# VH-VL binders against COP9 signalosome complex subunit 8 (CSN8), part 4

Target 1, 182 residues: COP9 signalosome complex subunit 8 (CSN8), of Drosophila melanogaster (Fruit fly) (q7kth8)
Amino acid sequence: MHLNKYSEVVERLENEEFEQVELGAEVYQQLLAIYLYQNKLADAKLLWMRVPANLRDDKELIQLNLLNIALQNNNYADFFKHIKYEWSERVKSPVEDLLNKQREELFKLMGSAYMSIYQHNLLELSLMSEDELKHACAALNWTEELDGDRVILKPKVQEAPPARGNDDQLLKLTEFVTFLEN

## First folded at step 17 (VH-VL; from w2 with light chain G93N)

Design x5
Fold by OpenDDE, look of step 19:
Structure x5 (fold): chain C 182 residues (1-182), chain A 122 residues (1-122), chain B 108 residues (1-108)
Amino acid sequence: as target 1 above (182 residues)
Amino acid sequence: EVQLVESGGGLVQPGGSLRLSCAASGFTFDRYWMSWVRQAPGKGLEWVANIKQSGSEKYYVDSVKGRFTISRDNAKNSLYLQMNSLRAEDTAVYYCARDLRYFDSLSYFDYWGQGTLVTVSS
Amino acid sequence: EIVLTQSPGTLSLSPGERATLSCRASQSVSSNYLAWYQQKPGQAPRLLIYYASYLETGIPDRFSGSGSGTDFTLTISRLEPEDFAVYYCQQYNSYPLTFGQGTKVEIK
């Protein structure tokens, strides 16, 4: 995924926001979705604050803001919960890209945090099918082992921790895993 | 069970047009990129075009750029290939295929239709 | 574009023998973005291997893939009668997506 993706669209929309006194929800929906994809979370937060009161009840904007909140808090569980939504055509593309990006981040985080991961735990966290997970693991050069009737995933040793990797994130991830195991 | 069924193939004269369709079932269609891959008689495989889930991105092999248009209707679980200005070298079995792509990769194909034959001849 | 060259063009072997198929890329294929397909006459291609070395679900373990960079190999450890077919490699490193020209594995 390229960081510059949607840059032209963003520029156009930002100009529109600047020039127009009153905007419809559509501009904010698109901008918010793209900012989330681009990991411009500060911009996303500020954008939400600028959303007019009369547009705050827009269902899609509310849903995008839920994603925003989840990302701001590095809450993967909430992110994947809220991503399940029937998005409008205007935001489908950036939301699709966001989903993929967030899945990648999840895998990288887990791969850096654990030497072994039970397949069922990752399935629950990523909301992927078993087949999807198998291919995703291959993409990251993970290996698979059997522990009785359970499948264990072995992440590839990473040279550097993920950019978002911190103790707080690790703790949250651990809490998620613990929750799933109970 | 995943199933892809192509249709719309046939005989067409050079310069003519044809529209191929692919009906998908057995999976969530709007979660996947989709591709067209063709195979000339007795020849190898050639990727033709693919399209993003939302349809917002489309990619083509150079030889069909400006002539072919890939599209999809997610509500109908359908993939399309509009072929204009057809040439003899476009004669091939055209397969629709489900794209797999993860993270930074482009597409490889796990499910294929049985194909539909397009013959461009005078 | 990345050109994939497969060798040999035709491989004549008997059932039970080991088959080794080569796929060479004109430039490096990063992250092992290479797949292998099997195609039997009158049938659509079937995915065998992805990411150079991972076996697709349902594919017998007599099939294996290896390699990196520009050189990739598909190996069939013990040929079964149903394995005589054409095999294609495919890169998904960059557009356009490209296939090798194919290797025909035929019965000797």
Scores: ipSAE 0.878, ipTM 0.955, lowest interface PAE 0.5, mean pLDDT 93
Fold by ESMFold2, look of step 19:
Structure x5 (fold): chain C 182 residues (1-182), chain A 122 residues (1-122), chain B 108 residues (1-108)
Amino acid sequence: as target 1 above (182 residues)
Amino acid sequence: EVQLVESGGGLVQPGGSLRLSCAASGFTFDRYWMSWVRQAPGKGLEWVANIKQSGSEKYYVDSVKGRFTISRDNAKNSLYLQMNSLRAEDTAVYYCARDLRYFDSLSYFDYWGQGTLVTVSS
Amino acid sequence: EIVLTQSPGTLSLSPGERATLSCRASQSVSSNYLAWYQQKPGQAPRLLIYYASYLETGIPDRFSGSGSGTDFTLTISRLEPEDFAVYYCQQYNSYPLTFGQGTKVEIK
């Protein structure tokens, strides 16, 4: 079973905000971190818009909003740059979970787009050590080879889904037309 | 060099308590989940409990739930197992282990301590 | 709970022979979340193989792992005297994490 480990915390924090109790930055810090982990980007955007002006100078809230902006813009480089901040204990757990989700998404994206990837490029972007990366690639059933003295990662070859006849043609045509008109 | 050193084992009566410690060195302790794994004399391995990097998540095998508490102190690079209401069946060597997990997987163990013996005898 | 059954219980082989150790799961182990460990007398276990078939750094290449679903195999291609040990498989697909009961390899 899939468990939502933050549901009780979110309910408590949302109740505190609803009741208009004098709020410190801590409520917003935790809500924002959890919303980002849950991929509730619309909720995260709306939350930032309603943070009181007197709390917007909070350093940790600003750093969490940099993650929010990176995710809103699908900017992996900025995300991994800003997640290096030393997070407080109140948000460390959902931020760790968010980091792990973003690493998985990055690896899936890179693996679907490329037949081979230089190890050094993925080490720099993912914030992993060489040993961590070897184990992570094994989790995805990727293999490794050498190109001279450089290590090449070989993503798992995915079986292509069967063609869907006219539906597949219409989807491809739609994507092509959208690409040309952008 | 990664090292894990357990301590706190010994002889105890049924119903008694012990606290095990594991001192970690040679790696960034607060970046890893940690486990306790035990081995009864002449028997196989049994996973006991693990704990998230931050300490916010803990999991236990059913036979120890409510009796054992795993904890960690990241400032001291230390892992703990508080064992209460001990039973003869808890007699084992207790290993501290570093957990690896990635994406959807749970934990496997790349480094192990030497173990500390806990004997529960009436 | 996923139960892992290892066979045989004991393997008695000569140096240079090929050893084949089996681990069978009571339920499918998704994405090959299975590891193998070696334990020598008086020592802690040592990780050999992770994700069913990936060799841990520093482990000799005579060790290999294979299998998927419910049936997994550890192979030692050329048995050396130092390979005398008990070998355990371990699944990490679901809690509780479980080990097989072990296969003892005796080198004659």
Scores: ipSAE 0.535, ipTM 0.813, lowest interface PAE 2.0, mean pLDDT 87

## First folded at step 19 (VH-VL; from x5 with heavy chain S56D)

Design aa5
Fold by OpenDDE, look of step 20:
Structure aa5 (fold): chain C 182 residues (1-182), chain A 122 residues (1-122), chain B 108 residues (1-108)
Amino acid sequence: as target 1 above (182 residues)
Amino acid sequence: EVQLVESGGGLVQPGGSLRLSCAASGFTFDRYWMSWVRQAPGKGLEWVANIKQSGDEKYYVDSVKGRFTISRDNAKNSLYLQMNSLRAEDTAVYYCARDLRYFDSLSYFDYWGQGTLVTVSS
Amino acid sequence: EIVLTQSPGTLSLSPGERATLSCRASQSVSSNYLAWYQQKPGQAPRLLIYYASYLETGIPDRFSGSGSGTDFTLTISRLEPEDFAVYYCQQYNSYPLTFGQGTKVEIK
């Protein structure tokens, strides 16, 4: 995870926002996408509030805000639902990075929450193909077992239990468990 | 079925230019990093360059920096390699390859084209 | 850059024998970001192993990978006639991506 990625672009866009009386949707699209990738969720929230009323109907901005809301609420299901969109060239890169980052977070969360996970559940949520998931699991040293005709994935055993005192982590786990159980 | 088909190879004089193309099919092209890998006659493999899905990130081996440019057109499912100031040591079969990379990893290659031969000779 | 050195340069064996190929990195390859490829004459390389020890789909289980850090090994438990080829290791730990110089497995 490269937290400093897009820093120069952010600075430029923020200056543009500050200097310009009227901005097009493009500046807000890029800035919002980058904030989301950088996990600057407070900034993303504030940015959305500053978006002029005449631009709030922009389809891509609306879609980015859906991602914003999902991330604000630690709602993985909604995030991966709303990430499925034909993004403009202006935001494709940060959105791609955001997707990858969120997948990584998902796998970390699952690895900490479960001793075993059915492949089909992870496929459904992560938007990965079976082959992609296989390779991703390998990257994390997960193992695979068969349960009849179903594939069970086993995360790498953690040396230490996950931190249970992190409210954010608990919230994420709760939302994730709710998603899997419903 | 995943297919990668290179084209554009040929004979060129030192200092000349050549543009390689790779046509991709059988997969969602804009979801993958793509690479060029070359192999001089009777020699091993050398990674040349790769490019991000969105095309805004590119990486090169040092020997081709400033001379080669990797690019892509996702609408056409195509990968390109513009080669300028070609040298004799650039003579090789050039392979188009699909990159796999997950989380913190860089790229390894699960699918390859059959390659196109570039010969730089006076 | 990370230099990968493969050994031996050539391995002469008979069908049915065990092949052991070595790939040594000039510096540590973290997270086992190491792949193995097979290349037959006139053909493109084929991915065999990724993340040092995971078998690519469709690759026979007589192929296996092991190792970590700077030392990696590709093993062919019982050579089949179609296994005589050149094998390359490749690291994807850092740029530039690099390959070993290759090991040729030839029929004795």
Scores: ipSAE 0.841, ipTM 0.921, lowest interface PAE 0.6, mean pLDDT 93
Fold by ESMFold2, look of step 20:
Structure aa5 (fold): chain C 182 residues (1-182), chain A 122 residues (1-122), chain B 108 residues (1-108)
Amino acid sequence: as target 1 above (182 residues)
Amino acid sequence: EVQLVESGGGLVQPGGSLRLSCAASGFTFDRYWMSWVRQAPGKGLEWVANIKQSGDEKYYVDSVKGRFTISRDNAKNSLYLQMNSLRAEDTAVYYCARDLRYFDSLSYFDYWGQGTLVTVSS
Amino acid sequence: EIVLTQSPGTLSLSPGERATLSCRASQSVSSNYLAWYQQKPGQAPRLLIYYASYLETGIPDRFSGSGSGTDFTLTISRLEPEDFAVYYCQQYNSYPLTFGQGTKVEIK
């Protein structure tokens, strides 16, 4: 198996913080990005609370915390708004992984919530080009049809087994439906 | 509008080294994994290596592992392949390709350069 | 490693005929992670089909893909003169990424 999905990196960085050596913003930037990718939202919230005051004006940390807030509140629109920031090489990898994970979750939720979806709604939300969206929908075995001159996406009908989802998943769906209807 | 232009191919002795470059334009280069794919004269396609958008995750076919290094410079929209300890069987046209991958899939290739020829001869 | 075996090695057909190209995988390719490419002499490959059955933008609808698991097919419903080329399948289910050895579609 491939080891390198951040478990070793986060362990090293947590050890550095635990040892109370003098830390720059870089350790907090990386930890926050990785915690968000790992869906460790409680750890991400606590990490932000313990960032020293002299580091809280770091521009990249502020931008990462905007992602943190969006995820804490299940706000897909704010998440995709703030992910546009030009990320440093230090955090690009976990932020890209987070973006891909959030896109996957968005498509999964929309596919379970709707029998048909206007393409333009997904283009606006997902930050994908029309070509990128076509390929992503194919990956999920979704199909297309036309409603006049507008493209409608048809999620694949699934016989999914019953799942015991978290309350957080129900909140995400509620917020998402509210977003689409505005 | 998407354009991939390879360079750096040529004649080289066995055991020698060569560095291939690929200049990308017409798309946001740092949003895509990139690959090198090669084709020996008269033969089929062989995937060689790919690299994540961030540059910190790389995969290689076994026959080149330890000899070839893929890298990228996102500020220059450029992909590279450093080829060391070259062998006759490395003789091929080398294509730069843009990877598409979504969710659980690995890469397939929607845009290709025209290729650069590497000839390894004694 | 997933080995892809294409058959036939060469298809000799006339324009207007139907071409059927086979690609068989040594292991199941889950979720149809299989693509098809066309390569004309002296040119780079061109993506035709992705996820086994989805047609790339700009590719004529006489091309279609089907199959799942270990058996995949590329069909050209009516060959045009520009369709005489080599065709490759490629799996992206696991590393290393692998191609089939190609099927040459030639005139006559």
Scores: ipSAE 0.584, ipTM 0.829, lowest interface PAE 1.7, mean pLDDT 88

## First folded at step 20 (VH-VL; from aa5 with heavy chain D104N)

Design bb3
Fold by ESMFold2, look of step 21:
Formats: structure tokens, C-alpha cells, sequence
Structure bb3 (fold): chain C 182 residues (1-182), chain A 122 residues (1-122), chain B 108 residues (1-108)
């Protein structure tokens, strides 16, 4: 399951944070990336608050915090903008997992909100090639059709999603619609 | 054009070792999981191992665990299979395959190399 | 481990006939985590169908897939001479990834 992934690594890193006096940026980089993947946004916010001032100029920590801010604000456009950073080996795996989760969340939101979506818009947002998107849509049982020169994606009709706060859902949808209109 | 080209196959005695290589081109290699799939002469297909884009997550079929090591070098667009303690049962054509996986699914294979023959015989 | 059993082992048909190939799983497979491959002698397999029913680009539309749970079917609506080959199903629901033993479609 996703929920327990990295739990042993997190425990080790949290113990290192507790035990070490002059901790390097590497522990914070890994913890922040994993907390974001685990959707532990409260923990991610608190972690950033306790990063020592002398480490806050670390380029990778800054980039991870830009992802953190995007997730705190439900800002898909900023998330996909900032995820393009060239991540170190230390955080590549949880960041790749986070990207996959955010793509799934984006597609789920679109499938619940729209009957049809232009392929072009989704290609630009999701950081996928046309071939990748075709297979990803098949994974969700979505279909394609042509509207003149344009490919239109047809989401599968879904059961109602688990309850979330209405404000969070509306913020995600509003930001997505604004992105599509540009 | 996606291309996968295997090399390193040959004749080896039981207990010996071989290292297979797969050179990838025509796609962004470090965005895909990769697999090795084998086919014994006159028999069906058997998945052997795969490896995550980052190289840090690997899976193997039980019959090769502890003997085979899958690895990759993303700077060289290359996939490898180190095969130790080879047995007659490992005799097969070994294919390099590009894994597709999305969301919660595991891997299926959209592009395959030509294969390289490994023969384990005394 | 999910074992895939294909039937029949060999299907002897003439060009123009309809071919129906079965793949049965020992455990339930998500209806969309099954692929079909074609392999001709001396060649690598090629992907025909993914997520049970989606046709890979460049594969003729006479190929189709269906099924869910434990029972999956590949259908070739009208066999062409180039369709005589071995066909494999493959599940990707759980490790180890497994293939069926193959169905050989041969000319009668």
C-alpha cells in the first residue's frame, strides 16, 4: 500500500534529526519530500518551520518548499511548474512517487468535473508525451475522439469520490478551469 | 524511433556468469521502468526482473533472486542484467523491454529488443 | 502468484475465420490489468492490447480484447495470413508479472 511506503526510512531520518547536533540539509530534503508524498502536509509545514536558518539557502530545500507551498494551496499549475527541477538521488524516488500521485489526483478531479477534455490542455499540464497520455487514459478507462484536428478525451463515469472539504475541491477545480482557459 | 538492443549473450558452463546489456535510444530512458523477459527454447515467455526509473526499486522472479542483479545507468541509456550461478534452466533468449505502468497498475511492455541468446551447457 | 492458463493450446483455422482465444487467471485480475502479445517465429513479441481492451497504435482493428475478473478473451474477427502466430496474455496486477503459456494459431 501507499500509506506505509517509506515509513521505516522516515523513522530512521526522524531519529537522525533528534540525535544529531549539526544536521545537514540532506535529512531535511528527504523528510520533506517523503512527507509531501505521504500527504502529511501539516508535518511538512512544521518541518519547514524548524529547518535551521543556515540551511534555508539550500537550493534543493527551497525547491521542495515550493512544492510544499503549491500543495498547501492546491495549486496544480505551480506544482507542475516546480516539479521540473533536477532532483538529487536522495529525493528522486519520493518525488517521482509524488508526481505520480498528483497526476492521479489531477485526472480524478478532471474525470469528476468534465464530460470531455481537450488532449492538448492535459499534455501541457501533466508533463506527459502524447503516447504516455494515451496509455495513462487507458489505465483510467478513458476514451478518445476527434473534434476536427483536435483530440478530445472522454473520462469514464465514476462513482462519487470520498468526501473532502468543499473548499478544497472548489479551489482545485477553480485553479484547473483557470488553467484550461489560458 | 524507440530502439532496444541487447548484447552479452553466449555460451557458458553451469555455475558461470554473464552480464547482459541493453542500449536504449529514441526515448527519454530515465522516465521508464525497464524489464528483462526471457524465453526458453520452444517455450513461453517468463518475466525475470524490472527496475524503477531511479534505479532504487527492483523486483525479480523467485527463480533468479540472489543470483541475478538488474541495474541501469541513466547517463548511458543502458540497462544491465548481471547473471551469476547460472543453471541449465536459465538457457533462454533474454529480451530487454520498456515497461509501461500508470497509477496503480504494474508493468506491461510496449517495446522489446531483438533478444540475446544465453546458453548454459556443460 | 497469478497463473494464467490459455486455451486452446493450438487453434487450427483457415484465413477469413474468426479466432477466439481464452486466458483464465487463477486469481481475480483487475479487468484493465491484462495485456495481449503476438509473437512470430524468430521475432520478439509485440503488444496488441493493453488494459484488457485498448488497441495498441498500429495494430489492425480486427483484433479486440474483452473480459474481466478471471476470464479474458482475444478475438481476431477475420484471420489474415500474417495473423498465424503464438499469442500470449500477461497480467500486471501483482508480482511476479506472469504470462500465459501461449496459444498457437496455425493454418489448417
Amino acid sequence: as target 1 above (182 residues)
Amino acid sequence: EVQLVESGGGLVQPGGSLRLSCAASGFTFDRYWMSWVRQAPGKGLEWVANIKQSGDEKYYVDSVKGRFTISRDNAKNSLYLQMNSLRAEDTAVYYCARDLRYFNSLSYFDYWGQGTLVTVSS
Amino acid sequence: EIVLTQSPGTLSLSPGERATLSCRASQSVSSNYLAWYQQKPGQAPRLLIYYASYLETGIPDRFSGSGSGTDFTLTISRLEPEDFAVYYCQQYNSYPLTFGQGTKVEIK
Scores: ipSAE 0.554, ipTM 0.804, lowest interface PAE 1.7, mean pLDDT 87
Fold by OpenDDE, look of step 20:
Structure bb3 (fold): chain C 182 residues (1-182), chain A 122 residues (1-122), chain B 108 residues (1-108)
Amino acid sequence: as target 1 above (182 residues)
Amino acid sequence: EVQLVESGGGLVQPGGSLRLSCAASGFTFDRYWMSWVRQAPGKGLEWVANIKQSGDEKYYVDSVKGRFTISRDNAKNSLYLQMNSLRAEDTAVYYCARDLRYFNSLSYFDYWGQGTLVTVSS
Amino acid sequence: EIVLTQSPGTLSLSPGERATLSCRASQSVSSNYLAWYQQKPGQAPRLLIYYASYLETGIPDRFSGSGSGTDFTLTISRLEPEDFAVYYCQQYNSYPLTFGQGTKVEIK
């Protein structure tokens, strides 16, 4: 994860926001997408509040805010639902990076929560193809087993149990488990 | 079926320019990094350059920096390599390849074109 | 850059024999970011192994990869006639992406 990625762009856009009386949707789109990628969720929330009323109907801004809301609520299901959108060239890069980051977080979360996971459940949520998932699992040293006609994925055994004292992690796990069980 | 078809290769004089193209089909092109890999006659493989899905990130091997430019047109499912100031050592079969990269990894290549020959000679 | 050195340069074997190919990195390749490719004359390379030990879909299970850190191995348990080719290792740990110089597996 490159936390400093887009830092120069952010600085430029923030300065533009500060200096300009009227901004187009483009500045807010880019800034919001980057904030989401950088996990600056508080900044993203505040940014959305500053978006002028006349720009709030912009379709891409609305979509980015849906991602914002999903991330604020640790709602993986909604995130991967709303990420399916034809993004403009202005935000494609940070949104793509955001997707990859969120996939990684998903796999980490699943690996910490389950000893085994059905492939079809992870395919449904991660928006990956079967081949992509196979390679992604390999990247994480997961193993594969068969349960009849179903494929079971086994995350790499963690040397240490996941931190149970992290409220954010617990919230994510709870939401994720709820999603899988319903 | 995934297909990558290179074109644009040919004979060029030292100092000349050439533009290679790669037409992709059978997969969602804008979801993948793409690479050029070259192979001099009778030699091994050398990675040349790759480009991010959005086209805003590009990486090059040092020997081609400042001379080669990788680009893509996702609307046309096409990858390009603009080669300027060509040298004899640039003579090679140039392959278009689909990059796989997951999480923190860089790229390895699961699909390759058949390649296009670039010959730099006086 | 990470230099990958393959050995031997040429491996002469008969069908049915076991082939062992080595790939040594000049520095550690973290997370097993190492792939193996097969290339036959006049053809493009074909991915065999990724992340050092995982078999690409469609590749026969007589191919296997192992190793970590700086030492990696490709093994062909029983050579088939179609396995005589050049094999390359490739690291994707850091830029520039680099290949080994190749090992030619030829018929004895």
Scores: ipSAE 0.852, ipTM 0.928, lowest interface PAE 0.6, mean pLDDT 93

